# VHH binders against b3qqe0: the designs that were tried, part 41

Target 1, 332 residues: b3qqe0
Amino acid sequence: MKINLDRTSSGFCIGVQGTIHVAEEKLNQSGELYCLGDVVHNEVEVKRLEALGMETIDIPAFEELRDAEVLIRAHGEPPSTYETARRNNLAITDTTCPVVAKLQKTAKMLHQLGYQVIIYGKKIHPEVIGINGQCNDEGVVIKHPDLSDEAEIAPLDLGRKTALISQTTMDVPGFYELKKNLEKLFAEHGHRNPGTKSGEWMAVRDIDITSEKTGGRAMPELVYKDTICRQVSSRNGKLRDFALANDCIVFAAGRKSSNGQVLYSICKDANPHSYFIEDVDEIQPEWFVGENGKPVESVGICGATSTPMWLLEKVANYIGKTFGDDSGNPDA
Short names: E, the ipSAE of ESMFold2; O, the ipSAE of OpenDDE; V2, 0.75 times the mean of E and O plus 0.25 times the DockQ between their complexes.

## First folded at step 14 (VHH; framework vhh_8dlx_2)

Design u01 (at its last look DockQ between E and O 0.60; V2 from the best seeds 0.00; counts 0 for: pae E 3.2 > 2)
Fold by ESMFold2, look of step 14:
Structure u01 (fold): chain B 332 residues (1-332), chain A 118 residues (1-118)
Amino acid sequence: as target 1 above (332 residues)
Amino acid sequence: EVQLVESGGGVVQPGRSLRLSCAASGFTFDDYAMHWVRQAPGKGLEWIGNIYWSGSTFYNEKLKSLVTISRDDSTNTLYLQMNSLRAEDTAIYYCARVHIEGDEFDYWGKGTLVTVSS
């Protein structure tokens, strides 16, 4: 019987998990750590880390803080945050998610190449504040893909070479709707990439941007890069696919967790052999017997956003030891 | 204060259609993806679908041919259109908001009861 543990759609995203691990490590070492903003978007986890000695601070408190260690959370921060840290003699532990850090670098390079940077995103979101800081706050932030908000599009210079990127947590259909509407808007004002009849913009990769920055082949005037992180934006679909890929699903979460119950419903709808547990003592052996009376060939183990990975691992170990093959421990 | 208030529930005959509303207040509605979730008597929560600020919708595969989610950002109202109602659609229907910095629900309405009875 194969046991598959879902590490991609269960628990916090990998960037946030990394931040939590670093925070725990620092707290075990010193018992004291400041964190700029909530380390994770889950009050239970924030309170847990605060009980270990973490103190969550806001920007005003950060501006007053001196001679201390501060954790930068997964969302990242604009350059001005790091300038303040230097002035105030703050030691920065930077856990900016690699995806976000890469996006900040992309935005900076496009800005340095002279592109007007358009950010599909929410202006008040910390990630967008960080990305736009890389563009000297000159980026144009658009939330409405149909361009219906005139205040959002008023800063656009339609004659300027332009690059479209996205906050990592936006919806994919909205990004491509925005791209199409921008292509039309720029084309109607006479700005098109050479050789295009519809005025389409060029998809670019980091290699293309780096090549132009180092004196290589130039990109066209109008470009885009799809910077949306599929781990977050497609969680429900990934969970459905995981449930379909296994004969039986064991879903672990708190029974009173509304998010857990909603995510479980996605598993159950995809695979009727899905079972909800809070811990291993609720596991029933009949769940692992197929319709032919033989053991199921695969068991998927998953959970809610807030389900700790150690619990999922505990469940996997329990199932493996209790119902697994005995051929994996040969005599010495 | 954030408030979500569902309405439009009631007793309906099988085969009829029904539109539910969720009135939102206390926050900038078009910053948020909004969800519909239901709970049948004696059962757990069941996800129906969501709608983004962009108008993009995603649905539970079992329900996608029976429901339509829409939003009116000028009136801060979320809608659920349900067609060809069946007895198994009897449930309390909730609207829910996702936290702006995360992917967990932070606010729920009190729900509106739909009873499908012959």
Scores: ipSAE 0.445, ipTM 0.781, lowest interface PAE 3.2, mean pLDDT 87
Fold by OpenDDE, look of step 14:
Structure u01 (fold): chain B 332 residues (1-332), chain A 118 residues (1-118)
Amino acid sequence: as target 1 above (332 residues)
Amino acid sequence: EVQLVESGGGVVQPGRSLRLSCAASGFTFDDYAMHWVRQAPGKGLEWIGNIYWSGSTFYNEKLKSLVTISRDDSTNTLYLQMNSLRAEDTAIYYCARVHIEGDEFDYWGKGTLVTVSS
């Protein structure tokens, strides 16, 4: 029995993993660490870190905090957070996801170039708050791609050069829908990129933005950059392939995990021999018996984005020891 | 207080259609992704589908042809249209809210029972 652990499509995103890793290191060194907001939306993991000495604080508590070390989470913070930290003599451990950091920089540059920055996202989301902070809070945040929310679109200047970007965790279809509707809206008001009959907005890259900033090639007036993180969005396809590649799937996640339910459904659709567990005690011996009455040849172990890797490894080890021949390295 | 209240369940004959509703209150409904899940007697939780704040939907592939999820943000109501109901669709149906910053269900309705029987 070969045990295959999905390390690519399961578990925390790279950003969150980085945050957790740094938190652990700091806690091991000092025994105490403040975290501004929830480090991860996994209760088990949060409790684990708290047991190590992590204290989760909110914004009001952060503002009153002095002479301490504070962890900034993967979704980042606006410039104001750093100013507060400076003022309060707080040591910042910044674990902003590189993807988010790049996005913040992009937003800042676009804003500096005079673009009205439209952010496809949730205004109350910490990531968007951070991004918009790079725009001096002058960004226009739109959540409804059909432009049906008048309050969201009210601040739009239809005559201003404009750049559309996205929160990293937004849906791709929604982003492009928004783009289309913005194109239409601006065009109807006589604002179009030169040479475009339909008023299409142009895709720009970081290199284009940098070029303009440095006095190189000027960008079009109406531009967009797809800044959605594909790590999470691509998981569905990969997981399906993973499910197909194994005789049996053991999917580990919290029952409260929405993502877990979705991903499990994908597994189950691809492989009817998929089973959902929260912990190893739910594993049944009959799952590993094929239709022919023989042990299955392969077991795939995967989980949700909120499933800690240690849990997946625990599951893998348990299955290997309990049902496998001692010879199967899950990493082989 | 956040509340989700499912309605529209009942006893229906096979082949019939049913529309379930989930009334949301106590929060800004249009900020949240909403899901439908169900639990058949003696079975585990089955995910049906979801709808994002954008109106985009995603469905369980097995149920995709049989269900439609929609939302009315003006009335804070989530809908599940089910067509061609089968005995196997007998379950308690739940609407669930996804945490604004996470991937966890933070609130559930009490559920509504759908019984498909001839």
Scores: ipSAE 0.545, ipTM 0.878, lowest interface PAE 0.8, mean pLDDT 91
ESMFold2 (binder alone), look of step 14: mean pLDDT 83; pTM 0.836

Design u02 (at its last look DockQ between E and O 0.85; V2 from the best seeds 0.00; counts 0 for: pae E 2.5 > 2)
Fold by OpenDDE, look of step 14:
Structure u02 (fold): chain B 332 residues (1-332), chain A 118 residues (1-118)
Amino acid sequence: as target 1 above (332 residues)
Amino acid sequence: EVQLVESGGGVVQPGRSLRLSCAASGFTFDDYAMHWVRQAPGKGLEWIGNIYWSGSTFYADSLKSLVTISRDDSTNTLYLQMNSLRAEDTAIYYCARVHIEGDEFDYWGKGTLVTVSS
């Protein structure tokens, strides 16, 4: 029996993993650490970190905090958070996801270049708050790609050079729908990139933005940058393939995990021999017996984005030890 | 206080259609992704589908042809249209909200019972 652990499509994203790792290290060193907001939306993980000395604080508590160490989460924070930290003599442990950090820089540069920055995202989401903070809170946040929300589009200046970016965890189809509708809207008002018939917006890279900033080649007036994180958006397809590649799937996640339910559904659809568990005690021996009465040849272990990797490893080890032949190294 | 209240359940004959509603209150409805899930007697939780703030929908493949999820943000209402109901569709149906920052259901309705019986 070969045990395959999905390390690519399951578990926390790289950003969140980094945050948790740093949190653990700090807690092991000092025994206490404040976290601005919830570090992760997993109760088991939060409790674990709390047991190590982590304290989750909100913005009001943060504003009153003095002479302490505070962890900034993977979502990032606006410049105002850092200013408060300086004022209050707080030591910041910044674990902003590199993808988000880059996005913040991009947003800042676009704003500095005079672009109206449209952010596909949720206005109340911490990531968007951070990104918009880099734009002096002058960004236009749109979450309805069909532009049906008048309040969202009211601040738009249709005559202004404009850049479209996205919250990293938004859906790709929605982003491009928004792009299309913005193209139409701006074009109808006579604002088009030169040389374009339909008023298409142009894709730009960070290098293009940097070039303009440094006096190089000027960018078009209407631009977009797809800033959606593909690590998260590509998980569904990969998980399907993973499910198909194994005789049996053991899917580990919290029952309250919405993502877990969705991803399990994907597994189940691809492989009817998929089973949902929260912990190893739920594992049934009959899952690993094929229709022919023989042990299955392969077992895939996967989970939700909120499933800790240690749990997946625990599950893999348990299955290997309990049902596998002593020879299956999950890392082989 | 956040509240989700499902309605529209009842006893229906096989082959019939049913529309369930979930009335949301106590929060900005259009900021949240909403899910439908169900639990049949003696079975585990089954995910039906979801709808995002953008209006994008996703469904379980097994149910994709049988269900449609929609939302009315003006009335803070989530809908589940079910067609060609079968005995196997008998379950308690729940609407659930996803946390604004994550992938966790943070609020559930009490559920509405759908019984498909001849």
Scores: ipSAE 0.498, ipTM 0.857, lowest interface PAE 0.9, mean pLDDT 91
Fold by ESMFold2, look of step 14:
Structure u02 (fold): chain B 332 residues (1-332), chain A 118 residues (1-118)
Amino acid sequence: as target 1 above (332 residues)
Amino acid sequence: EVQLVESGGGVVQPGRSLRLSCAASGFTFDDYAMHWVRQAPGKGLEWIGNIYWSGSTFYADSLKSLVTISRDDSTNTLYLQMNSLRAEDTAIYYCARVHIEGDEFDYWGKGTLVTVSS
């Protein structure tokens, strides 16, 4: 029986995994590390890191902290956080996700080029606070793509050159609905890119923005950049393929994980022989016997974006020891 | 105080339709994606679908043609429309809110029972 562990579409995203790794290394070196906000939304991992010496702090505590080392988590922080760190002689270990960091740079450069920056996002989300900080908090944050919230729209200057970007974790359909509605709104006000039929805004790339800063080409009046991260959403298709490629699937996650329930539904839809567990004690030997009464030839092991890789490895080791080639063993 | 209260469950004949409601209070409803999940007797949780603040929806593939999730942000109410009900749709139906920064359901309703029986 071959055991296939999904290392590419299961577990924390690369940004969060990197943050956890850096935190572990710092704690191993010094035994002390403050983290501004929850390092990850996973109680097990937070408690594990706290046992190694990490302390989670909020903004008020950060503002009073002096002469200490502070981890900046994957969501990133606005410039004011770094200014406070300098004033308070704090050593910053910055683990801002590269995708978020690039988005912050994009927002800053668009703002410096004179664009009114519209952010598809939620004002209270730490990522949006960081992005808008790059725009001197002058960004217009919109969460209702149909433009139904008059207060969100009120700050817009419809005659100004404008750029639409997004918080990385927003929904793709909403982003494009917002883009469409903004195109209509600006065009109705008489503002269009030259030569566009429907008032379309121009998609722009990082190189376009960088070229303009260095004196290259003039950028269009109305632009957008789809900054939504697909690392998590791209997992849906990869997990479906994984489920199809194995005779049965053991999916490990907390039952209260929303992403876990969504991803499990994808596995189950693709492979009816998919089984949900929280830990190895839930594994049943009959799962590894095929419909014809013969042992299953392959077992796929996967999990949610909040499932630590060590748990998936534990599951793989358990199945290998307990049900590998010894499926008829009384001890199995 | 965050509260989610499901209603609209009951006994219904196979082939009929039913609409469930989830009344939300104690938080800014339109900041959150909301989900419907069900649990049949003696079985594990089954994810039905979700709806974003934008109105965008995503459904389990097996249920996609049978259910519709909607929200009314003016009344802070989430809805689940179920059509062509079958005996296997007998379950406790829960609405759940996803944490703003993470992927975990941080608040659940108590559930409403739907029994599909003639």
Scores: ipSAE 0.555, ipTM 0.855, lowest interface PAE 2.5, mean pLDDT 88
ESMFold2 (binder alone), look of step 14: mean pLDDT 83; pTM 0.825

Design u03 (at its last look DockQ between E and O 0.68; V2 from the best seeds 0.00; counts 0 for: pae E 3.1 > 2)
Fold by ESMFold2, look of step 14:
Structure u03 (fold): chain B 332 residues (1-332), chain A 118 residues (1-118)
Amino acid sequence: as target 1 above (332 residues)
Amino acid sequence: EVQLVESGGGVVQPGRSLRLSCAASGFTFDDYNMHWVRQAPGKGLEWIGNIYWSGSTFYNPSLKSLVTISRDDSTNTLYLQMNSLRAEDTAIYYCARVHIEGDEFDYWGKGTLVTVSS
């Protein structure tokens, strides 16, 4: 029986894995580390890191903290957090996800160029707080793509040059619905990109937009950048292929993981011999016997974006040692 | 206090349709993505689908032709429409809220039992 562990589309995204690795290395070196907010939304991982010496703190505690090291998690923080750290002599270990960091820089650039920045997102989400901090908290946060919430759109200046960006975890259809509705709203106000007959906004490339890069032309009045992360869609296809390539699938995740439930449904659709576990004690021997009564030839092991790789490795090792058929009848 | 209360379950004949509701209170409903999951007797959880705070929906591929999820943000209510019910759809049906900062369900209803029996 061959045991295949999915290391490519299972487990935390690169940013979160990097944050956990940095936290582990710092704790190994000093035995103490403060983390501003939960390092990851996985209770097992948080408790594991706390046993190594990590302490999770909130903003009020952070503002009182002095002469200590604080880890900035993958979501990132607004500029005011770094100002407080400097004032309080805090050493910052910054593990802001590169995607989020780039988005923050984009927001800052657009704001400095004089754009009214619209953020498709949820005002209370830490990522949006960080992005809007780059806009001096002047960003217009919209979460209803149909523009039905009058309070959200009331701050809009329809005559001002404007840029649309998004929280990385928003839905793609909603972003483009919002873009379409904003294009209509601004066009009805008489505001369109100069030299363009359509009301369409122009995409912002992740490239230096100085005169040399734009052929001497200024940036358009109305721009957008689709900053939504598509990691889930890419994983869906790869996970489906993985499920098809194995005789049975053992999928490990917490039952409270929404991503776990979504990804497991894809595995189960692709391979009816897919089984959900939280840990090795849930594994059943009959899963590894095919419909013909013979042992399966391959077992795939995978999980959600919230499943630590060490758990997947634990599952693989358990199956190999417990249900591997190495011996058979010695007389045969 | 955050609460999610499912209703609309009961005994229904195969081939019929049923609409379940989930009444939400204690939070700003239109900030949150919501899911429906079910658990058949003696079985594990089966994800049915979700609806983003924006109204966009995604479904379990094996169920997508049979179910529709909708939300009414004016009444803080989540809906699950199920069509062409079969005996295998017998389960406790739960609504669940996704944490604003992560991907985990942070609140879960007590469930409503649907029994498909002829």
Scores: ipSAE 0.424, ipTM 0.804, lowest interface PAE 3.1, mean pLDDT 85
Fold by OpenDDE, look of step 14:
Formats: structure tokens, sequence, C-alpha cells
Structure u03 (fold): chain B 332 residues (1-332), chain A 118 residues (1-118)
């Protein structure tokens, strides 16, 4: 019996994992670390880190903090946070996700090039705050892709060259819906890219942005860049493939986890021999017996985005020890 | 007080359609992703689908062709359209909310019973 642990589609995203890892290292060294905001939307992990000496602080507390070390989370911070840190003599441990960092840079460049930057996202979300900060808080944040919120679209200048980007964790369909509706809105007001009958916005790459910035090829007036993180958005497909690749799936997540339910449904659809557990005590021996009465050849272990990797490993180890052949699974 | 109240359930014949509603109150409805979940007799919870705050939907692949979820933020109402109902669709149907920044079902309705029988 081969036990396969999904380390790619399950658990925290790479950015968050990085943040946690750095936090742990710092805490192990110093025994104390401030974190600006919740490090992760997982209470268990937050408590764990707090037990190690992490102190979660809000913006007001941060502004009053002096001569301390502060962890910046994966979703990043606006320039103002760094200015405050400098002013207050705070040591910053920056764990901004590389994807987010790149997005911030993109937003900054677009803004510098004179583009009105539209951000598909949540205005109050820390990531969006950081991104918009790179635009001197002049970005237009739109949450509703159907443009139904008048307050969101009121700041739009329909005659201005405009770039659409997205918060990294937004949904792909919503982004493209927004794009379509913006295309329509701008076109109806007579603003179209030259050569486009319907007023389509053009996709731009980093190289295009850089080229314009350096005096190279000018970009179109109306552009978009899909900046949604595919690691998160592609999880469904990957998980499906994972489920198909194994004889049996053991899916570990909290019962209250919405993401868990969603992802489990994907597994179950792909592989009817998928089972949902919260802990190892729920595992049943009959799950690992094939239709032919023989042990299954492979068991896949996966979980939700909120499922700690240690739990998945625990499950894998339990299954290996309890139902597996003593042959050391190199992938455990 | 937070409330989710499901309605529209009842007894229907196979092949028929049914539309369920979930009336939300006591919270900012558009700050939540809304989900439909069902529980058949003697079975565990089955996730049906959700609608995000943005209006995007995601469905259980096994049910995708049979269900449509929508929301009206002006009335704080969630809908589940079910088509071509089968006996196996007999269940208590629940609406549940998930904060847009969260991952957990933090509030559930009491559910509405749908019975599909000849």
Amino acid sequence: as target 1 above (332 residues)
Amino acid sequence: EVQLVESGGGVVQPGRSLRLSCAASGFTFDDYNMHWVRQAPGKGLEWIGNIYWSGSTFYNPSLKSLVTISRDDSTNTLYLQMNSLRAEDTAIYYCARVHIEGDEFDYWGKGTLVTVSS
C-alpha cells in the first residue's frame, strides 16, 4: 500500500507557510515577536504561535510600538506601514508572499505610468490595502463584478487610461466578468482601444509594463492583467487529479470548514472511494479494501486549505502503521 | 440576532423542480459567502454549492447540472433552484454562511425538508 500525501493542493498556501516558518524561527531565537494582524486565519495555528511568544497587534498598537521586531504577513503591507516602522525604529521581518510582492510592484508601475488602477478585490482586505498603497491609495477597488455598487464605480474616470488587476485570492470568473463589464462601460462612454470594435481591453505582461516604463513599446490605454494566484485557484483541478491517481482518498478537515466541504466534494466526485475525517479515530479499515477484497494499492491523503500539514502527516502515518506494509513510505 | 430561515421545502414528485429560499437577517449579508448543504436520512452532510459575495457560484460536481444558486443582496435572500428532482434528493436542506475572510460555517439555518416521492 502506497500512501501519497498531497502537499501541493492541501494546507496553507506557500505564502502563508513561509510566514509561519519565519515566525517560528524568529520565536525560537528570541522568544518574542510581534505580528501585525493575524498571521493566518486558523485559530489553532495562531494560538500555537502565541504560545511560542508571538503577539498579534493591530494597527493602533503598531503605531505606538517602539524598538521592537514586527512580522509582516504574507499578504503584505502598504508603504505607510514601512514608514511607520522606520519612524518607530521597528525591525521588520517581511514575509510578504512573492506573488503579492510582484503584484504590488506591478500596481506601482502601472500607477507610475499614469494608469487608473482598478483592483478587483475587497477594499478592507490587507492585501488590497497594500496594493492600493502602491497606488497612493488612488486605486479604484471594485468588489462587485457586475458593477452594481455605485459607490465602488463612482471614482472611475472613464476617459483615463486604465489597468485592471486583481487581488490574488479572488475568483477567476468574477475577474473576467468584471473585465467584460468594464469593457462595456468604457466603450459605451466612447473609450476604446484603437482598432477594437467592441472595445476589448488588452492583456499585458510584466515585460510590457517594463517596456513602457523604460521608454519602449507603449501599452494600450485599456489593459488588464490577471494577477490571481493560480496556486490557490488551481487547487480544484489538482485535487481532482490527485483523487483520480489514488485508489482511496482520505480527506482530513474540520467539519465546519467550508473549503473542506467543497474540496471533499471534488474528491468524492472524482473518486467515489473518498472519505472525510476530522481525526484518525474516524478511519475505518474497510476503506482500504478494494472491490476484489484485496488491500488497495494506493491511498491519497489530502485536506482543506485550513488543514494543518501535521494533521495530514499524522493521518498518513497512522494509515501506514495500521494498514500499510512495514515498507517505509519514502513520501511520508 | 443572526437568522437564516430556509423555506420552500415540501413534497414533490420526481422530475419536478423546486426553488428553496433562505432569508438572512441580523448581519451584513454581502460580507458572506452563502452555501447550501443537505442531509439525507441516515447520511452525512453533503455540500451542494455556494455563491460568493461577488455572485460567482461553485457547485458540487455531482450536482452541478441540477442546481442553480443565486442571491439577492437587496433582500438578503439566498436561493437554490433544483431541477429534475429524484428520490435521492430527499433531504433536509440548509443554508449556511461563511464570512468572506473566513473558512468556517459559522451559522446555519434550521433547514427545510424536501421529500421527493411518487
Scores: ipSAE 0.301, ipTM 0.754, lowest interface PAE 1.1, mean pLDDT 90
ESMFold2 (binder alone), look of step 14: mean pLDDT 88; pTM 0.878

Design u04 (at its last look DockQ between E and O 0.81; V2 from the best seeds 0.00; counts 0 for: pae E 2.7 > 2)
Fold by OpenDDE, look of step 14:
Structure u04 (fold): chain B 332 residues (1-332), chain A 118 residues (1-118)
Amino acid sequence: as target 1 above (332 residues)
Amino acid sequence: EVQLVESGGGVVQPGRSLRLSCAASGFTFDDYAMHWVRQAPGKGLEWIGNIYWSGSTFYNPSLKSLVTISRDDSTNTLYLQMNSLRAEDTAIYYCARVDIEGDEFDYWGKGTLVTVSS
């Protein structure tokens, strides 16, 4: 029996993994660490970190905190958070996801160049708050790509050079729908990129933005940058392939995990021999017996984005020891 | 207080269609992704599908052809249209809210029973 562990499509995203890792290291060193907001939506992991000395605090508590160490989460924070930290003599452990950090920088630069920054996203989402903070809270946040919400589009200046970016966890189809509708809206009001018949917005890269900032080539007036994180968006296809590649799938996630339910359904559809568990005690011996009465040849272990990798490893090890022939190194 | 209330369940014959509703209150409805899930007697939870704030929908591949999810943000109502119902579709149907980060179900309705029987 070969045990295959999905290390690419399961578990925390790279950003969250980084946050957890840093948190753990800090806690092991100091025994105390404040976290601004929930570090992760996994109860098991949060309890583990709390047992190590982590304390989750909200914004009001943060504002009153003095002379302490505070962890900034993967979604990042606006500049105001850092200012408060300085004022209150707080030591900041910044674990902002590199993807988000880059996005914040991009937003800041676009804003500095005089672009109206449109953010596809949710205004109340911590990531968007951070991004918009880089724009002095002057960004226009739109979550309805069909532009049906008048309140969202009311602040738009249709004559102003404009850049469209996205919250990293938004849907790709929605982003491009929004782009299309914005193109139409601006064009109808006579604002088009020169040389374009339909008023298409132009894709820009960070290098283009930097070039303009440093006095190089000027960017078009209407631009967009797809800033959606593909690590998260590509998981569904990869997981399907993983499910197809194994005789049996053991999917580990919390029952309250929405993502877990979605991803499990994908596995189950691809491989009807997929089983959902929260922990190893739920594993049944009959799952690993094929229709012919023989042990299955391969077992895939995967999980949700909120499933810690250590849990998946635990599951893999348990299955290997309990049902496998002693010879299967999951890392081989 | 956040509330989700499912309605529209009942006894239906095989092959018929049914539309379920979920009335939401106590929060800004259009900021949240909403999901439908069901639980058949003696079985585990089955995810049906979801709709995001953008209106984008995703479905359980096994149910995709049979269900449509929509939302009316003006009335704070989530809908589940089910077509060609089968006996196996007998279950308690729940609407659930996903938290702002999109990771966890943070609120559930009490559910509405759908019984498909000849």
Scores: ipSAE 0.445, ipTM 0.815, lowest interface PAE 1.0, mean pLDDT 91
Fold by ESMFold2, look of step 14:
Structure u04 (fold): chain B 332 residues (1-332), chain A 118 residues (1-118)
Amino acid sequence: as target 1 above (332 residues)
Amino acid sequence: EVQLVESGGGVVQPGRSLRLSCAASGFTFDDYAMHWVRQAPGKGLEWIGNIYWSGSTFYNPSLKSLVTISRDDSTNTLYLQMNSLRAEDTAIYYCARVDIEGDEFDYWGKGTLVTVSS
């Protein structure tokens, strides 16, 4: 029986993996590390790091903390957090995800160029707080792409040069609906990029922004950058292919993980012999007996974006040891 | 206090349609993507789909032709329309909220039972 472990589309993204690695290195060096907020959304991994000496703190505790090391997690923090750290003599280990860090820099540069920054996002979300902090909290946060919330759009200056960006975890259809509605709203006010069919905004990349900053060619007055992270959505197709390639799938995640349940639905649709577990104690021997009464030829092991790789390896080892030991007349 | 209250369940014949409701209170409803999840007797959770505050919907691929999720942010109500019901759709149906970081179902309703039986 062949055991295949999905190392490519299961487990934490590279930013979160990097955060965990840095946390482990700091803990091995000092035995003590504070983390502002949960380092990952996974109770087992948080408990593991806490056993090594990590302490999760909230903003009030952070404001009182002195003379310590603090890890900044993947979604980043506004500038005021770093100012507090300097004031309190805190050593900051900043593991802000590169995608988020780049977005913060983009927002800062657009603001410095005089753009009114519109952020598609949830105002209360920590990522949006961090992004808007780069705009001196002057960004216009819009959550409803149909512009139905008059309070959200009231701060807009329709005559001002404007840039649309997004919180990295928003929905793609909503972002482009917002873009289209903003294009219409500004065009109705008489504000259009020159030469556009219907007042369309220009898609820009960071190289375009840096070119304007350095005195190169100016961007149009109305621009957007699709800053939504696609790393999670790209896993769906790979996970489906993995599920199809194996006779039986063991999917490991927390039952309360929303992404775990979504990703499991993809596995189950692709392979009806998919089984959800939280840990090895839930594994049933009958899962590994095929419809013909013989052992399955392959078992795929995968999980959600919040499933640590060590758990997947534990599952693989358990299955290999438990079902590779057949002392009777095998049906293989 | 966050509350989610499902309603509209009951006994229906195969082939019929049913609309479930979820009344939400105690939080800003339009800050959250909302989900429908079901659990057949003796089985694990099965994700049905979600709807973003934008109105964008995503569905379990096995169910997408049979269900429609909608929301009314003015009444803080989430809906699940189910069509062509089958005996295998017998389950407790839950509405669920995902936490602000977007990864964990932090609040669930008590569920509403749908039984598909002749």
Scores: ipSAE 0.494, ipTM 0.841, lowest interface PAE 2.7, mean pLDDT 87
ESMFold2 (binder alone), look of step 14: mean pLDDT 84; pTM 0.843

